VH-VL binders against q5slc1. Designs and how they scored, part 31

Target 1, 112 residues: q5slc1
Amino acid sequence: MGALRGRWAEEEALRFLLGKGYRLLWRNRRTPFGEVDLFMEKDGVYVVVEVKQRASARFGAPLEAITPGKVRRLLQSARFLLGRDDLPVRLEAVLVHGTPKDFRLEHLVLEL
Short names: E, the ipSAE of ESMFold2; O, the ipSAE of OpenDDE; V2, 0.75 times the mean of E and O plus 0.25 times the DockQ between their complexes.

## First folded at step 20 (VH-VL; framework fv_cixutumumab)

Design x1 (at its last look DockQ between E and O 0.62; V2 from the best seeds 0.66)
Fold by OpenDDE, look of step 20:
Structure x1 (fold): chain C 112 residues (1-112), chain A 119 residues (1-119), chain B 108 residues (1-108)
Amino acid sequence: as target 1 above (112 residues)
Amino acid sequence: EVQLVQSGAEVKKPGSSVKVSCKASGGTFRKYAISWVRQAPGQGLEWMGAIIPKFGTANYAQKFQGRVTITADKSTSTAYMELSSLRSEDTAVYYCARDFIYYYYMDVWGKGTTVTVSS
Amino acid sequence: SSELTQDPAVSVALGQTVRITCQGDSLERYHATWYQQKPGQAPILVIYRKDNRPSGIPDRFSGSSSGNTASLTITGAQAEDEADYYCQSYDSSGYHVVFGGGTKLTVL
C-alpha cells in the first residue's frame, strides 16, 4: 500500500513539474548514495526531486525526512548520475497531500 | 554579511541542561543549515549536529544522540542547541556555524559559547 | 563511522612550503574542507571542495587530494599562518560531519 501510494504521488509530482517546464532525466534511480525519486533539469540547472506523500492535508509542516544528511546524499546521488561534480545541482521537494481522488501539491525549493 | 551571534557563557551543574542560542543576521536564514561544533579545552573540533531551519529537520552525531536537541525558529532566525544530562567532559566552547550544504563547508562561525560543567 | 587522521604537529620555515595531510576512507567519496584556527578564535574556512578558496584567503593556500587522502599546502609560509588546521568531511553514510584531529603548524 505504501509503495502504491508513493507511485501515484510521484506521478502527480512529475506531471506538476513537467507542467512547470522541468525536463525529466531519470526517475526511481538507485545510486550508491541512495535512491533518487526524480532527477530533472530546469533552466540549465539539474534538480534532484524528493517526493513525499502525506496523509494529512496540512501544509507547512516540517519535512522530517529531508535532513542535512539526506540532502547531502541526494546531491551526491545526483552528481553520481551526472558523472561530474562541476555542474549546478539543487534539491527540491514535492509534497503530495491527500488521496488520489483529492490531493494538493506543495513544491519546496531548497536554496542552500 | 552574515553573522552568527551566540548566547553568553554558561556555568552548569552535572545532570543539568544547557541551551545555547545562535542568531543569524545579515542574510537569509532559509538558505543554509546550522551546524553545532564544540571544542573541549586543548582538544579538537567535534561535530554535534545540524539543522535545516527551512525544513526544521536535524541530524545528530551518534555520540550525542538522545542527549542533544537542535531546533530553529525561523521567525527570529535563531538556532538552538540543548544538551542535557551534562557531565564535566561537556565543558567546552560550543560553536554554531553556517553550513552551506551545497558546497560542503561551514563558512561563517559564531564566536563560541563557553559552557562549564562543574560540581 | 569513518574517521579522519592528521599529524598532530608540523613545522615549516618562513617562506617555505608545507603540506598538511588528512587521511580517511570517507575521502574516497567526499571532498575535504579545511579550517584554520588560532588560539581563542573560531575556525576560519580556508579550502573547500578539495581546492577552492573563499574570498579573502591568500592564494598561497591550496588543496589537493589523492585516494583516501586530502592535503592542504601552504606555499611560502608566513608567520601569521601559524595555527591549528583541521580537515573536515563526512562519514561513509554522509549523515555525519567528521573532523580530523587537527594539525598544529609552527612557523620557524
Scores: ipSAE 0.739, ipTM 0.903, lowest interface PAE 0.6, mean pLDDT 92
Fold by ESMFold2, look of step 20:
Structure x1 (fold): chain C 112 residues (1-112), chain A 119 residues (1-119), chain B 108 residues (1-108)
Amino acid sequence: as target 1 above (112 residues)
Amino acid sequence: EVQLVQSGAEVKKPGSSVKVSCKASGGTFRKYAISWVRQAPGQGLEWMGAIIPKFGTANYAQKFQGRVTITADKSTSTAYMELSSLRSEDTAVYYCARDFIYYYYMDVWGKGTTVTVSS
Amino acid sequence: SSELTQDPAVSVALGQTVRITCQGDSLERYHATWYQQKPGQAPILVIYRKDNRPSGIPDRFSGSSSGNTASLTITGAQAEDEADYYCQSYDSSGYHVVFGGGTKLTVL
């Protein structure tokens, strides 16, 4: 269950962030530390975005959660992609609740 | 200036549970995780788990999986650690620490809560 | 291996230089962090992200790393540096925090 991200949910998250003025740099990039769903830029700040899909009446399994350990892997992956660890990278998540026909988005930001 | 204020010492019997609190004074958890680290008498530091209060999500060291629950209340800037099925080996000082997520370090530590498990 | 290994004790003469080492495979991926702990007190951060010092830590403390080894160096050791020192990193997956076993530093 931890790997169930759905292509439709990621597309909706991407569309949402593009509409907010984010610029896409890479998507679905694999690194030694894990995979980055969306790697973006907004107002000169790099942004690593994790996309999570949740059923409307049920929360996902613990492995789908944005835990301290998951955040650590995402940030290390972003630094790998940049080739350096001294640039600001903001962590964000987009939770996609529901189905392709009836969904809502929750946008979570961990401020720098 | 941020301080982490922990609840007072506890004496517990084997098989019971303990819940330790950790309140941020003069700050927030906005961009931090809260880690729980224990230290048995004469022994080293042992990480138990952490939570991101902003997201309400926790992960645990494998040794404590199933016995520990870490929660947070954002409205009071307080994190909690509950350890169940206590045994004598759980006698330790329990620390909370503010873990700056973006740079992987614990910059502020509570003074510790002594938990003694004895019959 | 996710284990972090430290020598249990190290001595240094007052005013001399000492290195405290920490070894583990995960240090090739994740920077080490160092804490000082005196008896009856909580740990305090002395080095983070390999070689950064927090405000208030004397510049005689420095950090370095090479391969799977991280080092805490104290140049010109003082009596107040006598303490336990712990390195901290993560397991190979990055999901779990790990500490070394600690090094008791004695200043002679």
Scores: ipSAE 0.605, ipTM 0.858, lowest interface PAE 1.6, mean pLDDT 88
ESMFold2 (binder alone), look of step 20: mean pLDDT 90; pTM 0.935

Design x2 (at its last look DockQ between E and O 0.71; V2 from the best seeds 0.00; counts 0 for: pae E 2.01 > 2)
Fold by OpenDDE, look of step 20:
Structure x2 (fold): chain C 112 residues (1-112), chain A 119 residues (1-119), chain B 108 residues (1-108)
Amino acid sequence: as target 1 above (112 residues)
Amino acid sequence: EVQLVQSGAEVKKPGSSVKVSCKASGGTFRKYTISWVRQAPGQGLEWMGAIIPKFGTANYAQKFQGRVTITADKSTSTAYMELSSLRSEDTAVYYCARDFIYEYYMDVWGKGTTVTVSS
Amino acid sequence: SSELTQDPAVSVALGQTVRITCQGDSLSRYHATWYQQKPGQAPILVIYRKDNRPSGIPDRFSGSSSGNTASLTITGAQAEDEADYYCQSYDSSGYHVVFGGGTKLTVL
């Protein structure tokens, strides 16, 4: 059930980002450094996106799992997927608050 | 020019807690991670933990897990490190440092806060 | 967790070249960062991501890596280079920052 919740949240996150002009490169991609939910490109910058689903509609809460270490691993995963480490990669997060019937998105960007 | 301004020296009794502050002056926490590193007298650098102020998420060294709490107040651009159950071995200079998350280096350091733990 | 090891002390004559080496399994996965520290001062970043120098760091400082090692090289050591040098990286998990034990450089 948790996996299913994550799945619809990821779909909504993807739809949201596509609507904002992001281009999808990979999704649910496993690397030696971990799994990348969404690997995308926006305005010539590669973006690794972490999707989090929350039952609560409360905004502004800490991104519990997106720690400094997690960010490092996501960036390594992204660079692994790219096959190079000399290109800029930005970390973003999409929080999906609510249920499939009633949800809202929070988009967080960690600026380069 | 970005500077990290730390709180003043502390003298504490064993078993007590200390909370050191680190305020970013001339900049923001927008793109950064704040790490806390300590150095006992005559010893090397020891990483304690780090926080992404923008996310409010932190990592801790295993050695300090459960005894250290790192927080950040984005509104004041201030990070905090609280260490509890103080021991004499915790006597050290405590540094905060800013690193670029994407570059993995600590380029700006506070001047350090001396914490002395003695009975 | 992973650890980084450094020689505790090295010496170099004025104008000569010295290499400070850091060794650790995690260095095969992560680049090393180098810091210089003088007595009573906070560390100063001198090399990051293997071989990059921050603004203000003289070009006599250079970085390299091979296998599970990273090295800081000072080509043409000067008196002011006498200091402690620390390598820094991350453990194998990437969740934890690790420092080497530091190398005290004496300039003769």
Scores: ipSAE 0.812, ipTM 0.924, lowest interface PAE 0.6, mean pLDDT 93
Fold by ESMFold2, look of step 20:
Structure x2 (fold): chain C 112 residues (1-112), chain A 119 residues (1-119), chain B 108 residues (1-108)
Amino acid sequence: as target 1 above (112 residues)
Amino acid sequence: EVQLVQSGAEVKKPGSSVKVSCKASGGTFRKYTISWVRQAPGQGLEWMGAIIPKFGTANYAQKFQGRVTITADKSTSTAYMELSSLRSEDTAVYYCARDFIYEYYMDVWGKGTTVTVSS
Amino acid sequence: SSELTQDPAVSVALGQTVRITCQGDSLSRYHATWYQQKPGQAPILVIYRKDNRPSGIPDRFSGSSSGNTASLTITGAQAEDEADYYCQSYDSSGYHVVFGGGTKLTVL
């Protein structure tokens, strides 16, 4: 497979968040509880960012994977990476719709 | 003050289904995660599944996969649990609870809905 | 079935100390939470994330853990502490909530 696979969406999401003043701590980190796409910090809050990519402009499908169980695994992964469980952590998603040449971003802060 | 108000008791025949409602008042429903937990007479607590109403996304205990459907209606601040193909062993009190995932606990519980499955 | 094991019953004399235990492999990964349930009532939260006590819960309730075992300790047990106690955690995947089988506490 010589085609670009999926990494362009994460690059665009990262650039977008850096431009909003987020600071990158880690990316694509594996933990016993799952993988964290982007682990960032903004205004004293640690942020786990799930990046989802779709080739269509239709909504709904990218967020179908954000279940209570998935949220719990992402939170536990963050706490593992921090080495503690008493710090503020926020979950966010960046939905990247389209293709590398024609895309748009949807940024969601998951208030849970 | 957050309250969860559940629908009333139901008596069902084997093979039918039941749909229990859980209406939230107080707080911001879009920030809730709602878990469903049942308790058969004289037995312990058994988790069935949970939903994030903001996204409409649910996951279920393996035991109930295929028989349970959990949904939410943000416009009415109400979550629903539907259990199909009822059997007598599904006789239980069914609770909804606000699941504060970030802190590993369920802090607000409904009073429970008794579902009796009998001929 | 339960992946968390609790003794079905424990007794304590009034004013004495009792420890209720919860054992399971997932407790090395996920902190335990404890609920109290009195007959005919919904459960109430007593201890969360291992050792945190919510506002309104008496300080005679405390939590601890070591390895695969979590404990709820009640010092100076009172008559109103007579109830069922459930530990709660998650399965090894983290996707599913798990309760222990419950411990009936009798205050003598």
Scores: ipSAE 0.482, ipTM 0.819, lowest interface PAE 2.0, mean pLDDT 87
ESMFold2 (binder alone), look of step 20: mean pLDDT 89; pTM 0.929

Design x3 (at its last look DockQ between E and O 0.64; V2 from the best seeds 0.65)
Fold by OpenDDE, look of step 20:
Structure x3 (fold): chain C 112 residues (1-112), chain A 119 residues (1-119), chain B 108 residues (1-108)
Amino acid sequence: as target 1 above (112 residues)
Amino acid sequence: EVQLVQSGAEVKKPGSSVKVSCKASGGTFRKYAISWVRQAPGQGLEWMGAIIPKFGTANYAQKFQGRVTITADKSTSTAYMELSSLRSEDTAVYYCARDFIYEYYMDVWGKGTTVTVSS
Amino acid sequence: SSELTQDPAVSVALGQTVRITCQGDSLSRYHATWYQQKPGQAPILVIYRKDNRPSGIPDRFSGSSSGNTASLTITGAQAEDEADYYCQSYDSSGYHLVFGGGTKLTVL
């Protein structure tokens, strides 16, 4: 049930980002440094996107799972996928609040 | 130019807690993490943990897990490190540093806060 | 967790070249960052991501890596380079930062 929920949220996140001009490179990609939900590109910058779903519609709650350590590993994963570490990469998160029938998206960017 | 201004020296009894502040100025608090690093007298640097103020998320070194709490107030651009159950070996200079996660370095450091734990 | 090891002390004659080495299993997977620290001062970043210098750091400072080691090299040591130098990287998990024990550099 959780996996299905996550999959739905990921689809909505992907749709949202595609609509904003992001380009998908990989999804659900495993690396030695962890799994990348969405690996995308926007305006020449590679973006690691972490997708989180929440039952509550409350915005502004801390992303408890996206710690500094997690961010580091996501960036390592991205650079692993790229095969190089000299390209710009940033971390973003898409929070999906609610249910498939009624949801909101919150897009968070960790700026360079 | 980003600067980190830390709170003043602390003298604490064993078993008590200390909370050190680190205020960022001259930059965007949202673009980096804040790491805390301590240094006991005559000893080396020891990483304690870090927080992403924008996300409000922190992680800690295993050694301090359960005894250290790192928080941040985005409205005041201030990060905090609270260490509980203080021991004499916690006597050290405690630094906050701007952790530029994307480049894997700490480039801006506070001047340090001396915490002395003694009976 | 992983450990980073450094020689506790090294010396170099003025104008000569010295290499400070950091060793650890994690260095085979992660880059090293180097910091300079003088007595009573906070650390200063001198090399990051193996071989990059921040602005303001003299070009006599350089970084390299090989296997499970990372090295900071000072080519043409100056008197002001006398300081403690720390390497920093990540533990085996990649979640945590770790420092080497530090190397005290004496310029003769």
Scores: ipSAE 0.692, ipTM 0.899, lowest interface PAE 0.8, mean pLDDT 92
Fold by ESMFold2, look of step 20:
Structure x3 (fold): chain C 112 residues (1-112), chain A 119 residues (1-119), chain B 108 residues (1-108)
Amino acid sequence: as target 1 above (112 residues)
Amino acid sequence: EVQLVQSGAEVKKPGSSVKVSCKASGGTFRKYAISWVRQAPGQGLEWMGAIIPKFGTANYAQKFQGRVTITADKSTSTAYMELSSLRSEDTAVYYCARDFIYEYYMDVWGKGTTVTVSS
Amino acid sequence: SSELTQDPAVSVALGQTVRITCQGDSLSRYHATWYQQKPGQAPILVIYRKDNRPSGIPDRFSGSSSGNTASLTITGAQAEDEADYYCQSYDSSGYHLVFGGGTKLTVL
């Protein structure tokens, strides 16, 4: 049951991005550089999406903070999954604020 | 032209704090991080930490964890580095640099802010 | 940094080729970036992600890497190349940026 916490936020994030025309390639993939929540594609660009659940306005939990170091590991993970480092990869985040009954989404894009 | 404009030189007493500003231009906050790097007299470059202003998230070198705080104000495109509990060993030039983390480089550097810590 | 090691000083005769090295365990996983710094100035980027050269950097500058070693090569060194050179990469965790200790290049 503990494994289900956070899965609702990822499902909502996925649904949101699919509705915006993103395509899902992989999810919850482990690499030597860390785990990728959602690996997607939009308009010829690969997209690494980090999903962050926040029950309050508190910015990130220490384990889930989207810091410069975290971004670098996510990008290395994406390049590992692609098997090459010459393709366009964009990092995005979906912040899911609240609870399954009462939530909102915030979509952040780190532009290439 | 993209520039990082830093606040002026400071002279501080041991045990006090210093807060250095770094104002960025050219849409830097949309896709870059801001790194802070210091250089003591006659010494090499030392990374202190970085922030992604768009996300408001920072991480720090372990040496400075607990003494350094890096923040950003998106409305003014300004990043800040505050170093507390100053010692004479913290006398250095403090640089900000914009960090293009997609390609692993810092392409624009501020001119540096000299902080002198003396009794 | 303790994570990246550079020789403190290297000399080269004018017009000759020099190689500045940087060693660290993380270089097998993360590419090195190189900066040049002249006295009283901020560093400037000369090579990134192993062998990419920014616009405005002379083509005599190149980078390479193998195993745990990255190298900056200057072919046909010029007097204006005299400077400190720093490699930069990341620690083993990938979360922290690290610099080598720097190499003072003297052009004879």
Scores: ipSAE 0.617, ipTM 0.860, lowest interface PAE 1.4, mean pLDDT 88
ESMFold2 (binder alone), look of step 20: mean pLDDT 89; pTM 0.929

Design x4 (at its last look DockQ between E and O 0.65; V2 from the best seeds 0.71)
Fold by ESMFold2, look of step 20:
Structure x4 (fold): chain C 112 residues (1-112), chain A 119 residues (1-119), chain B 108 residues (1-108)
Amino acid sequence: as target 1 above (112 residues)
Amino acid sequence: EVQLVQSGAEVKKPGSSVKVSCKASGGTFRKYAISWVRQAPGQGLEWMGAIIPIFGTANYAQKFQGRVTITADKSTSTAYMELSSLRSEDTAVYYCARDFIYEYYMDVWGKGTTVTVSS
Amino acid sequence: SSELTQDPAVSVALGQTVRITCQGDSLSRYHATWYQQKPGQAPILVIYRKDNRPSGIPDRFSGSSSGNTASLTITGAQAEDEADYYCQSYDSSGYHVVFGGGTKLTVL
């Protein structure tokens, strides 16, 4: 895990979710509604996963909070990527606290 | 059946603050946001902001940015809206509503809390 | 102020059909939802995500959209339908909830 300002938090979140049986479909996909960090699948449900590293002025720009407005844009992005709006899509977040050498994960699910 | 129970009516002086509570009973915050919507006498509905209790994060309508704070306490299933620097124009009924973001609707509304800012 | 525009008032004869409209640029990205509000009461959901009707809402209520316009249609209007009707969507960015100004429906 070399770069503190890179995608190390996303890699750790991905590893964590793969270990929980999620499948990766796409990552870092741009849409008219914004970018999707991880687009995954679990048990027949598509999952948009937003990965957040806790904000740090020492290591880079502040991360955007996962607000109601952000959630709406992420859901629209998922529906755009699927090309339809009748499939089950769940929003999840993985918060990555700490540094590449000493971190913990918090997994949050907005239930369907 | 889910109900949203709001705190009682308030009479406030200009320049003060009010904090309205919204307690969910018979339901879960795990799939919803809580939105706050106000309605001045004879006027329409005005969205103030919302919080997703699972994430603990709120965003606010631009008009209220800097004067409103929305919080949630998951242990008591209660959301709060605090509006500061009250003016007579803030006299309104304040509703909380269960906001199902996945499908674009607010399906359960509290009965409203009347806040009167006078004198 | 809102990005959604509604006619402030409409009238319908008892038993006739009425359409209440809501216009805004954001409706090309975010479907409209409709609420009914009677005096002294909280709003209730009548149509969500364009054209879906919750259980318990009479089938005379329906929703539709075309371009940047959403519509709530009441066929066979009844006296109990007299109320204010609000459309709800989001601003063009998707970050803020927006309500239309409301339409007062009078049933004659």
Scores: ipSAE 0.662, ipTM 0.863, lowest interface PAE 1.4, mean pLDDT 88
Fold by OpenDDE, look of step 20:
Structure x4 (fold): chain C 112 residues (1-112), chain A 119 residues (1-119), chain B 108 residues (1-108)
Amino acid sequence: as target 1 above (112 residues)
Amino acid sequence: EVQLVQSGAEVKKPGSSVKVSCKASGGTFRKYAISWVRQAPGQGLEWMGAIIPIFGTANYAQKFQGRVTITADKSTSTAYMELSSLRSEDTAVYYCARDFIYEYYMDVWGKGTTVTVSS
Amino acid sequence: SSELTQDPAVSVALGQTVRITCQGDSLSRYHATWYQQKPGQAPILVIYRKDNRPSGIPDRFSGSSSGNTASLTITGAQAEDEADYYCQSYDSSGYHVVFGGGTKLTVL
């Protein structure tokens, strides 16, 4: 159930971002620094996207596990995937609230 | 220009709690984390934890795990550090600092808040 | 958990060069950041990502690294450089910020 929920949420997040002009590079990619849900590109900037799913429909709740340390590791993962560390990488989060039948997305960007 | 304005000095009894505020002005919470660092008299800098305000998630130093709570209010651009079960050894200057995540440094510091714990 | 170690105190003659070194296992993975602190003041960022200087920091300050060490070098020390210097990095997990014990620099 949890795995299915996660996959559904990721699909919606991906669809959402693709609709906004993001380009997918990698999906569910494991690195020595952790797993990257979505690795994308937008307007020449590489983007690491962390997808979270919550049953609650409330906006503004803290994103579990997306801590400063988690962000650092995601950036390391991104640089690992790129094979270089001299390019800008942005961290974003897509929070999916609700169920497959009734959901909304919250998109948070840690700006460069 | 981003500035961090901290709340005033505190005098507390052992066993009580203190909550220090750190208000950011001239910038946005969307680009950085807020770290809390303390310094006891005559001692070095000690990291306590950090929060990414936009996400509302925090990391804590192991030493303070369970006793410190770091929060942020995006609507007021204010971060908070609450330390409970205060002890005399918690007497220190407490700093908040802008932790620029993408650059791995703390470049803007508050002026510090002196917290004195005494019976 | 990782720790960073620094000499507690060093001295340098005016106009001479001094190097403050920070050592720790995590420095092989993460760059060191350096802060200057004078009495009664908050720390000031002087070097980040090994060898970068923020605006306003004199070019006599430089950073380097080798293995599990990082160094802050002041080339041509000035009287105003007398201060405590702290190195900072992250533990191996990247979740925790770690500071060195600080080095008190005296300018003679």
Scores: ipSAE 0.811, ipTM 0.927, lowest interface PAE 0.6, mean pLDDT 93
ESMFold2 (binder alone), look of step 20: mean pLDDT 91; pTM 0.939

